# Designs tried in a protein design chat: VH-VL binders against Basement membrane proteoglycan (unc-52). Part 31

Target 1, 184 residues: Basement membrane proteoglycan (unc-52), of Caenorhabditis elegans (q06561r450to633)
Amino acid sequence: KDRLMFAGDAEGVTISDIEERTIDRNTPFSFFKTGYLTFDGTTDGVAKYWRLPQRFLGDKVTAYGGKMEFEIEFSGSGHHSSEPMVVLKGNQNILVHRVRNQEHVLRSDSPVRITVETYETNYEQLNGAAATREDLLMVLADLDAFLIRATHVAHQTSTSLGDVSWEIAVDRYTPDGLALEVEQ
Key: E = the ipSAE of ESMFold2; O = the ipSAE of OpenDDE; V2 = 0.75 times the mean of E and O plus 0.25 times the DockQ between their complexes.

## First folded at step 14 (VH-VL; framework fv_potravitug)

Design k6 (from y7 with heavy chain S54R; at its last look DockQ between E and O 0.68; V2 from the best seeds 0.77)
Fold by ESMFold2, look of step 14:
Structure k6 (fold): chain C 184 residues (1-184), chain A 117 residues (1-117), chain B 108 residues (1-108)
Amino acid sequence: as target 1 above (184 residues)
Amino acid sequence: QVQLQQWGAGLLKPSETLSLTCAVYGGTFEGYYWTWFRQPPGKGLEWIGEIYHRGSTDYNPSLRGRVSISVDTSKKQFSLKLRSVNAADTAVYYCARGRYYQWFDSWGQGTLVTVSS
Amino acid sequence: EIVLTQSPGTLSLSPGERATLSCRASQSVSWSYLAWYQQTPGQAPRLLIYGASHRYTGIPDRFSGSGSGTDFTLTISRLEPEDFVVYFCQQYSSTPYTFGPGTKVDIK
């Protein structure tokens, strides 16, 4: 299980766009909300992402079947972003997760916990095509980016990330379980 | 190739509880959203609700309070209960497999449920 | 909730002809989360298209989908005898997930 708790430290998280341009290792962050990494910036029309640190990258095949969880909070108003909530890049492939019913799930000044289980059924290619199990396993085998959306609404004044965790599948990822799935 | 087979009583009296079960064969159960629909005679399909393999549910507001969906992951089965049925609940009921993004690639054979009245 | 309408209600064509079916939504369908199914009377639906334009695995390439926002189209480039059944659209952008009333493709 990997975890980020943000006890006064960004723990290697940075900010970028979805194409990983404009990564700023020294972006000023705030920690006034206990357990959160906060960025207080005016939206400039460019969707921003929290880029997770290296310990969430590399060979993550054993995360298949587990869950990734994080908390988000934002302040702002206007139309919700059409960008993906989670972006995984690896082995020259990109898979994304878009939150269903996001206007009901994501509300200003209301912290919410997002859970995404690491199954292909929760991911799409950027163009909306379904992810296969092989696509997901290949991305996880050499994960080179793990992005979480930071820009949620058009007129955002604050965005926060908290309590990030990604568990390794224990009994769910055994030789027998994987072999049975392969047979099917 | 996944296949869904459903069963349950097809003839009910008003006020009884509708109970249907769907079994999943030939495929992965984990990661999918197991879903029930109904189609009244001569009408379109209505989404009843879903259950994730870990037990989280979401129901059509029009049926919330009367409907429950349950799952048994070890048996690869999920079930629908609809309480206090009436004539308007007469329909063909379908189980289906969905992804997080709710399009449905596999469907059960359908069960006609008739509520006498 | 998003209401879907389909046009025409019945489409009378001959085998080998091109069919064009319309689905309109009462409000924008986010990310083009729109699916198309076919259904033979007395049988379960069969998924054809998801995400407005992505053919499901094993679906013949004579089926194609297009559209965005509120207007979506299913096209069957050359009708085969088995294609003379009912087709309906379904949105999955907002709960409750809703279906169109269907378009019946009848043989002339």
Scores: ipSAE 0.693, ipTM 0.847, lowest interface PAE 1.3, mean pLDDT 88
Fold by OpenDDE, look of step 14:
Structure k6 (fold): chain C 184 residues (1-184), chain A 117 residues (1-117), chain B 108 residues (1-108)
Amino acid sequence: as target 1 above (184 residues)
Amino acid sequence: QVQLQQWGAGLLKPSETLSLTCAVYGGTFEGYYWTWFRQPPGKGLEWIGEIYHRGSTDYNPSLRGRVSISVDTSKKQFSLKLRSVNAADTAVYYCARGRYYQWFDSWGQGTLVTVSS
Amino acid sequence: EIVLTQSPGTLSLSPGERATLSCRASQSVSWSYLAWYQQTPGQAPRLLIYGASHRYTGIPDRFSGSGSGTDFTLTISRLEPEDFVVYFCQQYSSTPYTFGPGTKVDIK
C-alpha cells in the first residue's frame, strides 16, 4: 500500500496542469491544516492538479482491484470544474475519473474523502470513451503520471490534499483477475 | 458474453412486497453498479436504484422509502424489494449492468409485475 | 431531476431513409453523459450510444449520436427493417438517472 501523509513537507508533490506543465514553481505550499498539503492562490483559468511523487508511479499493475483514497478540501465559490478528478497516464494512454454528482459531493470548506477502486469501470478515456481492462492494465504497467485535481470551483482561493493512499492488491493479482472480460 | 437472468413473482396484491432477483453469468461482478429499472406499459423507463458489488446503494427519491436493493457477491446475484405496492407499480422490471458512469450495456429479460386486487 | 423530452413522438419513414431523432434536456447534461437505447417490443433496451457520440461495441455504423448541453441527436443513416422500433435517450450526469419518453419509428 502506497501512502502519502503530509507533516510539514510536500513529499515530492507538485502542481501542474493536466498536460503536466509545471505551474507556480515559486508558490510555496502551506501546512496549516494538519495532515494536509495546502496551495493558496487563485485557480482561475486552466485547471490545476496535484502531481503525485515517483513512489506512486512505475509498474502499478498489482494495484488493480485496489482502493485509491484521498481527502480534498477547498475554499471558494462558483461553478464546479468540469475537469476530471483523477488522471492516470501510462504507455501513451490517459484514463480519467470524473466524480459523479460532484455538485452534491464537493462543497467549500467541507473536507471530503474520495474513493476510487482501481477497475476499468471506474475510469474512462479523456474523450469519454469506455475504458477497457486492457487500457487500465497498460496504464498501470508503466504509470507516468498520477494527477489529482486541485481546482474544484471557478473562484477558488485555497485547495488542500491529504491522506492519499493506494492499495496494492497483491492478493487479488491473479491471472484470472486480470483476464479481459468478454462482453460480446 | 455477460448475461443477466432475473426471476420473481409477477402477480401481487396491493400492499404486498415485490421481490425480484437477478443473476449474472459470463462476466465479472466486481466493479459494476447493478441496477434495477421499471417500465410501465406503454411508458418510458424509470431508474429504481443501484447497488455496488460492495453493497453501497442509491435509490430514486421517488421510491426511496419503499425500495431495498441487496447483493450477494458470492453468488453474483442482486435483488430488489419494493414494499407496499399499488397499481402504479405495475410494470416490466429490468435488472441491468452499469459502470460508474451509468450507461447500461447488459439487461435482464424483464419481469412483468402486475398489481391487482 | 433532469427531464428529457424526445421529438418527434412518432417518426414515419421507409426503409433506406435517414432518421433523425431529437432528445432535449431540461438542463445541461454535464460531460455529454447521454445515452441512446433501442427497444423492440417485448424485449429489454439495447444500448446504442453512450457519451452522446460513442457507439457501443457491436452497434452498426449507421447509428450515430451527436450533441451537447441540452440538445442531442440520434441519426440512423439508412433505416433497416429491424430499426423500426422505439428509441430512448437517457442522461447519467445526475441522479436520478432519467429517460426520455421515446420516439417510435414506424414504417410509412
Scores: ipSAE 0.897, ipTM 0.950, lowest interface PAE 0.5, mean pLDDT 94
ESMFold2 (binder alone), look of step 14: mean pLDDT 91; pTM 0.913

Design k7 (from y1 with light chain W31Y Y33W; at its last look DockQ between E and O 0.60; V2 from the best seeds 0.00; counts 0 for: pae E 2.1 > 2)
Fold by ESMFold2, look of step 14:
Structure k7 (fold): chain C 184 residues (1-184), chain A 117 residues (1-117), chain B 108 residues (1-108)
Amino acid sequence: as target 1 above (184 residues)
Amino acid sequence: QVQLQQWGAGLLKPSETLSLTCAVYGGTFEGYYWTWFRQPPGKGLEWIGEIYHSGSTNYNPSLRGRVSISVDTSKKQFSLKLRSVNAADTAVYYCARGRYYQWFDSWGQGTLVTVSS
Amino acid sequence: EIVLTQSPGTLSLSPGERATLSCRASQSVSYSWLAWYQQTPGQAPRLLIYGASHRYTGIPDRFSGSGSGTDFTLTISRLEPEDFVVYFCQQYSSTPYTFGPGTKVDIK
């Protein structure tokens, strides 16, 4: 499984907008909190995302049925962002994950672990329509981007990402084989 | 296509435990949130709680301490237990299939549970 | 928790007419995570709309949904005989997930 532990190194993670344009290049990351990548850059109202490095991209079909996990912490106040928590792009498609009950789950200065199992039932198209299994498998077959939301509240002063992992499902037993599920 | 069938005892006395089971036919069991609702006569639906195929549960706080939902993945079944019932628990109970996003596209046929007294 | 109210309680119309059903939330519904269901007496609910405006697979296009924030609408452009039943809204943005009390569409 792939992992990022942020032991004093960003490990190829950058800050971007949802279009993957790199922003805030002149503001360095900090690592004062063990196991976290922290960004305190200029507040400009632009939604920002952690952009994951190449080892999380490419052919990730074997991740179907597995799970991705990461830790989030932020400091700030105001209304919660309406942006998706996770953005996956591949094969000219975009799928997103939005956190349920986020106003109660995401609190200032309170670390939280987010788990997203790699099933279509946890994803939507960007416009909110339900994802199909075909949509997800197509995205995973040629994954071009993996973004994790970095801006969580309107008046945010810092944001941190920790302990990113993505477990593949190669060793998992499933009563209904993936090939049979594709046919239904 | 997915079909849900539910069963269990429909007549209870106060303080007894309600027990219902829902069997899932067709489709995949994995990746879904298997959910229970109830609808008191002439009233709206109430979300009782959910179980993920892995066994993780989430319950309505108003029923916390009385509710238990369990799953048997090998049988593709999930069950509801509601302890210490009273007259306010009289309702039609439904099982349903939900995604992570809690809209429900497949429902069981419903079971009327009446608590006497 | 988010309380949903629906108006009118009963809507008396004839086949072929346009029905407009309102659902109002006590606080903003994040991501417009609001669903609409149809329920025939003695039967389980039938999903019509999710995400405020996305028609579920196989639902006729006479059903449409709109709205955001606290105000949501279900529209039935031309009532068919089978449409004279009860309709519920449901929010899924915050726990506990709640339902409206229903609007009954009656034949006039």
Scores: ipSAE 0.580, ipTM 0.816, lowest interface PAE 2.1, mean pLDDT 88
Fold by OpenDDE, look of step 14:
Structure k7 (fold): chain C 184 residues (1-184), chain A 117 residues (1-117), chain B 108 residues (1-108)
Amino acid sequence: as target 1 above (184 residues)
Amino acid sequence: QVQLQQWGAGLLKPSETLSLTCAVYGGTFEGYYWTWFRQPPGKGLEWIGEIYHSGSTNYNPSLRGRVSISVDTSKKQFSLKLRSVNAADTAVYYCARGRYYQWFDSWGQGTLVTVSS
Amino acid sequence: EIVLTQSPGTLSLSPGERATLSCRASQSVSYSWLAWYQQTPGQAPRLLIYGASHRYTGIPDRFSGSGSGTDFTLTISRLEPEDFVVYFCQQYSSTPYTFGPGTKVDIK
């Protein structure tokens, strides 16, 4: 199980856009909120993402079927971002997760835990096409980017990330193909 | 290819409880939102509610007080209960498979439920 | 809830003709999360299009979807005899998920 716990250190997390055209490795973070990594600043314009560190990248096939969790909080107002909440890149493919009923789930100054089980049914292609199991496994086989959205509303003044975890699953053979059970 | 087979009583009296079950064959159960719909005669479809394989549920607010959906992952089955039925609940009921993003690619054969005195 | 309307209620055409069906939402449908279904009388709905413009597996290329925001269109380029049934749009942008009332395609 991969885990990020913030205690006064960014743990290798950086800020970038979805295309990773700009990766700011010197972004100043704050740690006023216990257990959280906080970015203070306006996020007008292009949506920003938390870029997870190297230990979350590489061969992550064993994460299939596992539970991904993280907590987010933001301060601000305006319409919600239309950008994906989670972006996985690998093997020249991009899969994204968009949160259902986002406007009902995300509120200013209200921490929320996001849970995404690592199944293809919980992801889309960037253009909205359905993701297949093969797509997801190919991305996981050589994961080179794991992004969590940091920009949530149009007029945002602060955003925080905390308690990031990704479970490891065990491969099992079933008549329906490869199945994985999350390790306890 | 995934197939959904549903069954249950099709004739009820007012105030009785509708009970239907849907079984999933030929596909995985995990990772989907298993959903119930209904369609009154000659009308459109109404979303009743959904259940994830873990047991998490969401219901249509119009029916929330009367609806209960349950799941048995070991049997790859999920069920619908609708309490205190009346004539307005007469419809063909469908179970369906939904992805996280709720479009529905597989459907049960439907069950006509008629509520009459 | 998001209310979907469809027009026309009934569309009368001949085999081989082009059919254009409209679906309108009472508010913007996020991420173009709009699906189209075909339903033959006495049968369950059949998924045709998801994400407004993506054909589901096995769906003939004569079916296509377009649109965004509040206005969506299903197009059947050349009607086949089996296409003369009812078509529904469905939004999955927000709960409760809702369907349009349907458009019936009749043979002229």
Scores: ipSAE 0.594, ipTM 0.847, lowest interface PAE 0.8, mean pLDDT 92
ESMFold2 (binder alone), look of step 14: mean pLDDT 91; pTM 0.914

Design ko (from y1 with heavy chain Y100S Y101S, light chain W31S; at its last look DockQ between E and O 0.52; V2 from the best seeds 0.00; counts 0 for: pae E 6.1 > 2)
Fold by ESMFold2, look of step 14:
Structure ko (fold): chain C 184 residues (1-184), chain A 117 residues (1-117), chain B 108 residues (1-108)
Amino acid sequence: as target 1 above (184 residues)
Amino acid sequence: QVQLQQWGAGLLKPSETLSLTCAVYGGTFEGYYWTWFRQPPGKGLEWIGEIYHSGSTNYNPSLRGRVSISVDTSKKQFSLKLRSVNAADTAVYYCARGRSSQWFDSWGQGTLVTVSS
Amino acid sequence: EIVLTQSPGTLSLSPGERATLSCRASQSVSSSYLAWYQQTPGQAPRLLIYGASHRYTGIPDRFSGSGSGTDFTLTISRLEPEDFVVYFCQQYSSTPYTFGPGTKVDIK
């Protein structure tokens, strides 16, 4: 299980755009919110993403069937972002997760815990096509980037990320004797 | 690949509770939204609600006070209960499988439910 | 609630002709959140198109979808005998998820 708890340290998290064309390694983060990494600087007009450190990358096939969780809090107003909440890049492919009913789930100054189970049914390709199990396993086998959205609304003044975790699958026994399997 | 089979009583009196069950064969149960629809005679489909394998539910607000959906992951089954039925609840009821993006790629054969005196 | 309307209510055509079916939403719907279904009388719906334009697996390439915002179109390039049935659009942009009233493609 990999985890980020933000006890006064960014733990290698950086900010980038979705394409990772610009990565700000000197971003001034704040830690006044216990357990959160907070950014309240300018966004230069492009959507920003929390870019997770190397310990969340590489061979993550064993994460299939598990779950990723993180906490989000933001301050601001205006139109909600249409960008994906989670972006996974690996093996020359990109898969994204979009929050269902996000205007109901994500509210200003209201912390929320997001859980995304690591199944292909929670992901799609950038073009909107459904992800297959093979797509997801390929991305996880050589994960190059793990991005979590930081820009949530048009007039955002603050954004925070907390308590990031990613855990392996729990066996899912059925009466028929079927079990969760993980492909290499 | 996946097949949905549904069953339940199709003839009810007013004020009774509608109860339908749907079983899932040939596919993965986890990671999908297991969904109920209805289609009144000669009308379009109406989304009733959904349940995730964790037990998390979401219902059409028009039915929220009368509807419950439950899941039994060990049996790969999910069920619909609709309380206090009346003539307006007469419809063909369908179970279906949805992805997180809420389009529905597999459907049960349907169950005609008639509410009469 | 997003209300979907479909036109025409009935489209009378012959086999081999091109069918164009319209779906209009009362509010903007992201093109990622519209689907089309086919329904033969007495049978469950069959998914044809999702995300406005993505053909579901196993669906013949004579079916295509397009549109954005409030206006969406299903096109059947050459009608086959099995295509003379009812077609519904569905939005999943916001809850409650809603369906159009249907367009019947009827044989002349």
Scores: ipSAE 0.114, ipTM 0.679, lowest interface PAE 6.1, mean pLDDT 85
Fold by OpenDDE, look of step 14:
Structure ko (fold): chain C 184 residues (1-184), chain A 117 residues (1-117), chain B 108 residues (1-108)
Amino acid sequence: as target 1 above (184 residues)
Amino acid sequence: QVQLQQWGAGLLKPSETLSLTCAVYGGTFEGYYWTWFRQPPGKGLEWIGEIYHSGSTNYNPSLRGRVSISVDTSKKQFSLKLRSVNAADTAVYYCARGRSSQWFDSWGQGTLVTVSS
Amino acid sequence: EIVLTQSPGTLSLSPGERATLSCRASQSVSSSYLAWYQQTPGQAPRLLIYGASHRYTGIPDRFSGSGSGTDFTLTISRLEPEDFVVYFCQQYSSTPYTFGPGTKVDIK
């Protein structure tokens, strides 16, 4: 199990866009919210992402079937971002997860726990094409980027990330656990 | 290839409870949103609700007070209950498999449920 | 909820002709989360297109989808005899997920 608990340290987390270009190198994080990493400032324009540290990267095939969880909170207004909430990159592939019914789940100044089980059905290609089990396993086999969206609304003034964890499912070692599927 | 098979009573009287079950064969159960639809004769489809393999549910607000969906992961089955039926509930009911984005690639054969006195 | 409309209600064409079906949403459909289904009378819907433009596995290339925002189109480049059925669009941008009323493709 990989976990991030923020207690006055960013734990190697950085801010970037989806292409992993560092946007705010000189902007310090704050820790006013207990257990959270907070980025203060306007996030208008290109969507920003939390880049998770190295311990979340590498060979993560064992994470298949496991539960990914994190908490987010933001302050702001405007329409919700249509950009993915989670971006996984590995082996030259990109898979993304978009939160279902986002408009009802994410609200300003209201912390929310996001749970994403690590199945291909919860991910898609960046262009919206379906992800296969093979796609997901290839990405997990050499995960080189794990991004969580930091920009949630059009006019955002603050965003926070907390309690990030990635667990392994106990029942993933079933006969059907790692069977390859053709989804498209 | 995944196959959905559904069954249940097709003839009900007003105020009775509709009960249907859908079984999943030839595919994984985890990772999908198992969904119920209905289609009145000659009309479009209505989303009734869904259940994740873990048991999390979402219902159409138009039916929320009357609808209950359950899942048995061990049996790879999920069920629909619709309480206090009336003539407006007459429809062909379908179970379906939905991905996280909620397009539906696999469907049951449908069950005609007729509510009449 | 997002309300979908379809036009025309009925489309009369001959085999081999091109069919163009329209679906309009009452509000913008996020990320082009729009699907198209085919339904033969007495059968369950069959998924044709998802993500507005992605053809599902096993679907002939004569079927194609396009559009964004509120306006979407299903195109059948060359109608086959089995294509003369009903077609529905469906949005999955937000719950409750909703379908259009359908377009019936009739043989002229």
Scores: ipSAE 0.423, ipTM 0.809, lowest interface PAE 1.5, mean pLDDT 92
ESMFold2 (binder alone), look of step 14: mean pLDDT 91; pTM 0.926

## First folded at step 15 (VH-VL; framework fv_potravitug)

Design n1 (from y2 with heavy chain N58D; at its last look DockQ between E and O 0.85; V2 from the best seeds 0.69)
Fold by OpenDDE, look of step 15:
Structure n1 (fold): chain C 184 residues (1-184), chain A 117 residues (1-117), chain B 108 residues (1-108)
Amino acid sequence: as target 1 above (184 residues)
Amino acid sequence: QVQLQQWGAGLLKPSETLSLTCAVYGGTFEGYYWTWFRQPPGKGLEWIGEIYHSGSTDYNPSLRGRVSISVDTSKKQFSLKLRSVNAADTAVYYCARGRYYQWFDSWGQGTLVTVSS
Amino acid sequence: EIVLTQSPGTLSLSPGERATLSCRASQSVSWSYLAWYQQTPGQAPRLLIYGASYRATGIPDRFSGSGSGTDFTLTISRLEPEDFVVYFCQQYSSTPYTFGPGTKVDIK
């Protein structure tokens, strides 16, 4: 299980756009909220992402079927971002996860835990096309980017990320097909 | 190819509880939102509710007080209960397989449920 | 909830002709999360299009979808005899997920 624990250190997390161009590199992170990484700044209408560190990258095929979890909190107002919440890049493929009913889930100054199980059914291509199991496994086999959306509303003044974890699952054969169980 | 087979009683009296079960064959159960719909005769489809393989549920607000959906992952089955039925609940009920983004690519054969006194 | 309407209610055409079906939403459908289904009487719906424009697996290329926001279109380029059934649109941008009332394509 991969985890990020923030205790006064960003642990290699950076802010980037969806193209992984590092932005706001001169804006320091804050750690006033225990267990959280916080970015204080305006969104300027550009979707920003937390770029996860190297330990979340590489061969992550064993993460298939596992549970991805993180907590987010933001301060601000305006329309919710239409950009994906999670972006995975690997082997020249991009898969994205969009949060269902985010208008009901994401509220200013209200921490929320996001859970995404690592199945192709929980992802889609950036253009909206369906993702296949093969697509997801190919991305996981050589994961070179793991992005979590940091911009949530149009007029955002602060955003925080906390309690990031990604479970490792083990495949087991059943007569009905592939079954997955999570390893601790 | 995934197949959904559903069964349950098709004739009810008012105030009784509708009970249907759907079994999934030829595909994985994990990673999908297993969903119930209904279609009154000659009318459109209504989303009743869904359940993830882990047991998380969501229901149509119009039916939330009367509906419960359950899942048995070991059997690859999920069930619908609709309490206190009346004539307005007469419809063909369908189970379906939904992705996280809820389009539905596989459906049960449907079960006509008639509520009459 | 998002209310979907469809037009026309009935579309009378001949085999080989082009069919154009409209689906309109009471509010914007985010991310073009709009699906089209075909339903033969006595059968369950069959998924045709998802994401407004993507054909489901096994769906012939004579079926195509387009649109965004509140206006969506299903096009059947050349009607086959088996295509003369009912078509529904469905939004999945927000719960409760909702369907249109359907358009019946009947033979002229």
Scores: ipSAE 0.640, ipTM 0.871, lowest interface PAE 1.1, mean pLDDT 93
Fold by ESMFold2, look of step 15:
Structure n1 (fold): chain C 184 residues (1-184), chain A 117 residues (1-117), chain B 108 residues (1-108)
Amino acid sequence: as target 1 above (184 residues)
Amino acid sequence: QVQLQQWGAGLLKPSETLSLTCAVYGGTFEGYYWTWFRQPPGKGLEWIGEIYHSGSTDYNPSLRGRVSISVDTSKKQFSLKLRSVNAADTAVYYCARGRYYQWFDSWGQGTLVTVSS
Amino acid sequence: EIVLTQSPGTLSLSPGERATLSCRASQSVSWSYLAWYQQTPGQAPRLLIYGASYRATGIPDRFSGSGSGTDFTLTISRLEPEDFVVYFCQQYSSTPYTFGPGTKVDIK
């Protein structure tokens, strides 16, 4: 199980755009909220993402059938971002997760826990086409980037990320097929 | 390749409980949102609600006090109960398979449910 | 709740003609999460298009979709005899997921 607890340290997380062209490795983060990595700076109107460190990357095929979880909180107003919540890049492919009903799920100054089970049915290609199981397994086999959305509303003044985990699954048999389980 | 087959009683009296079951053949059960719809004669479809394979549900607010959807993962079945039916509940009821993003690529054959006095 | 309307209610055309069906939403449909179905009377719906423009598996090339925001279009480039049925749009951007009232494509 990979985890980021943010106990006074960014643990290698950086902020970037979705294309990873503007990685800011000197971003000043705050830790006044226990268990959170907080950025209070402006996002200059460009969608920004928390860029997860190397230990979340590489061969992650065993995460299939498990789940990723994280907490987010933001302060701000205006229309919700149309950007994906999670971006996975690997083997020259990009898969994304967009949160259903996000206008009801995400509210200013209200922490929320996001859970995404690692099944292709929870992902799309960047353009919105359905992900296949092969798409997801290929991305997981050589994961190059794991991004979590940091800009959630048009006029944002603060954004926080907390309690990031990605549980791997273990194989278990069922009569109708194989099911995977997460490992702590 | 997945196939949905549904069954249940099609003729009810007012105040009875509608009960339908949908069985899933082929494909995987995990990761999908198992969904019920209805279509009154000559009218459009209405989303009744969904159940995720883990048991989490979401219902159309117009039916929330009367509807219950359940799942039996070992049998690969899910069921609809609609309590306190009346004539307005007369419709063809469909089960369907959806992804997290709710477009429905497989549908059951439909069950006409008639509520008569 | 997002209300969908469809126009025209009935579209009378001949085989080989191009059909253009409209679906309008009462508010913006996030990420173009709109699907199109065809339905033969007495049968379950058949998914044609998802995500406003992506053809479902096994759907012939003559079906295409377009649009964003509140206005969406299904196009059938050359009507085949089997295409003279009813077509529904459906949004899946917010619950409850809603359907349009349908457009019937009638043979002249």
Scores: ipSAE 0.629, ipTM 0.817, lowest interface PAE 1.8, mean pLDDT 88
ESMFold2 (binder alone), look of step 15: mean pLDDT 90; pTM 0.906

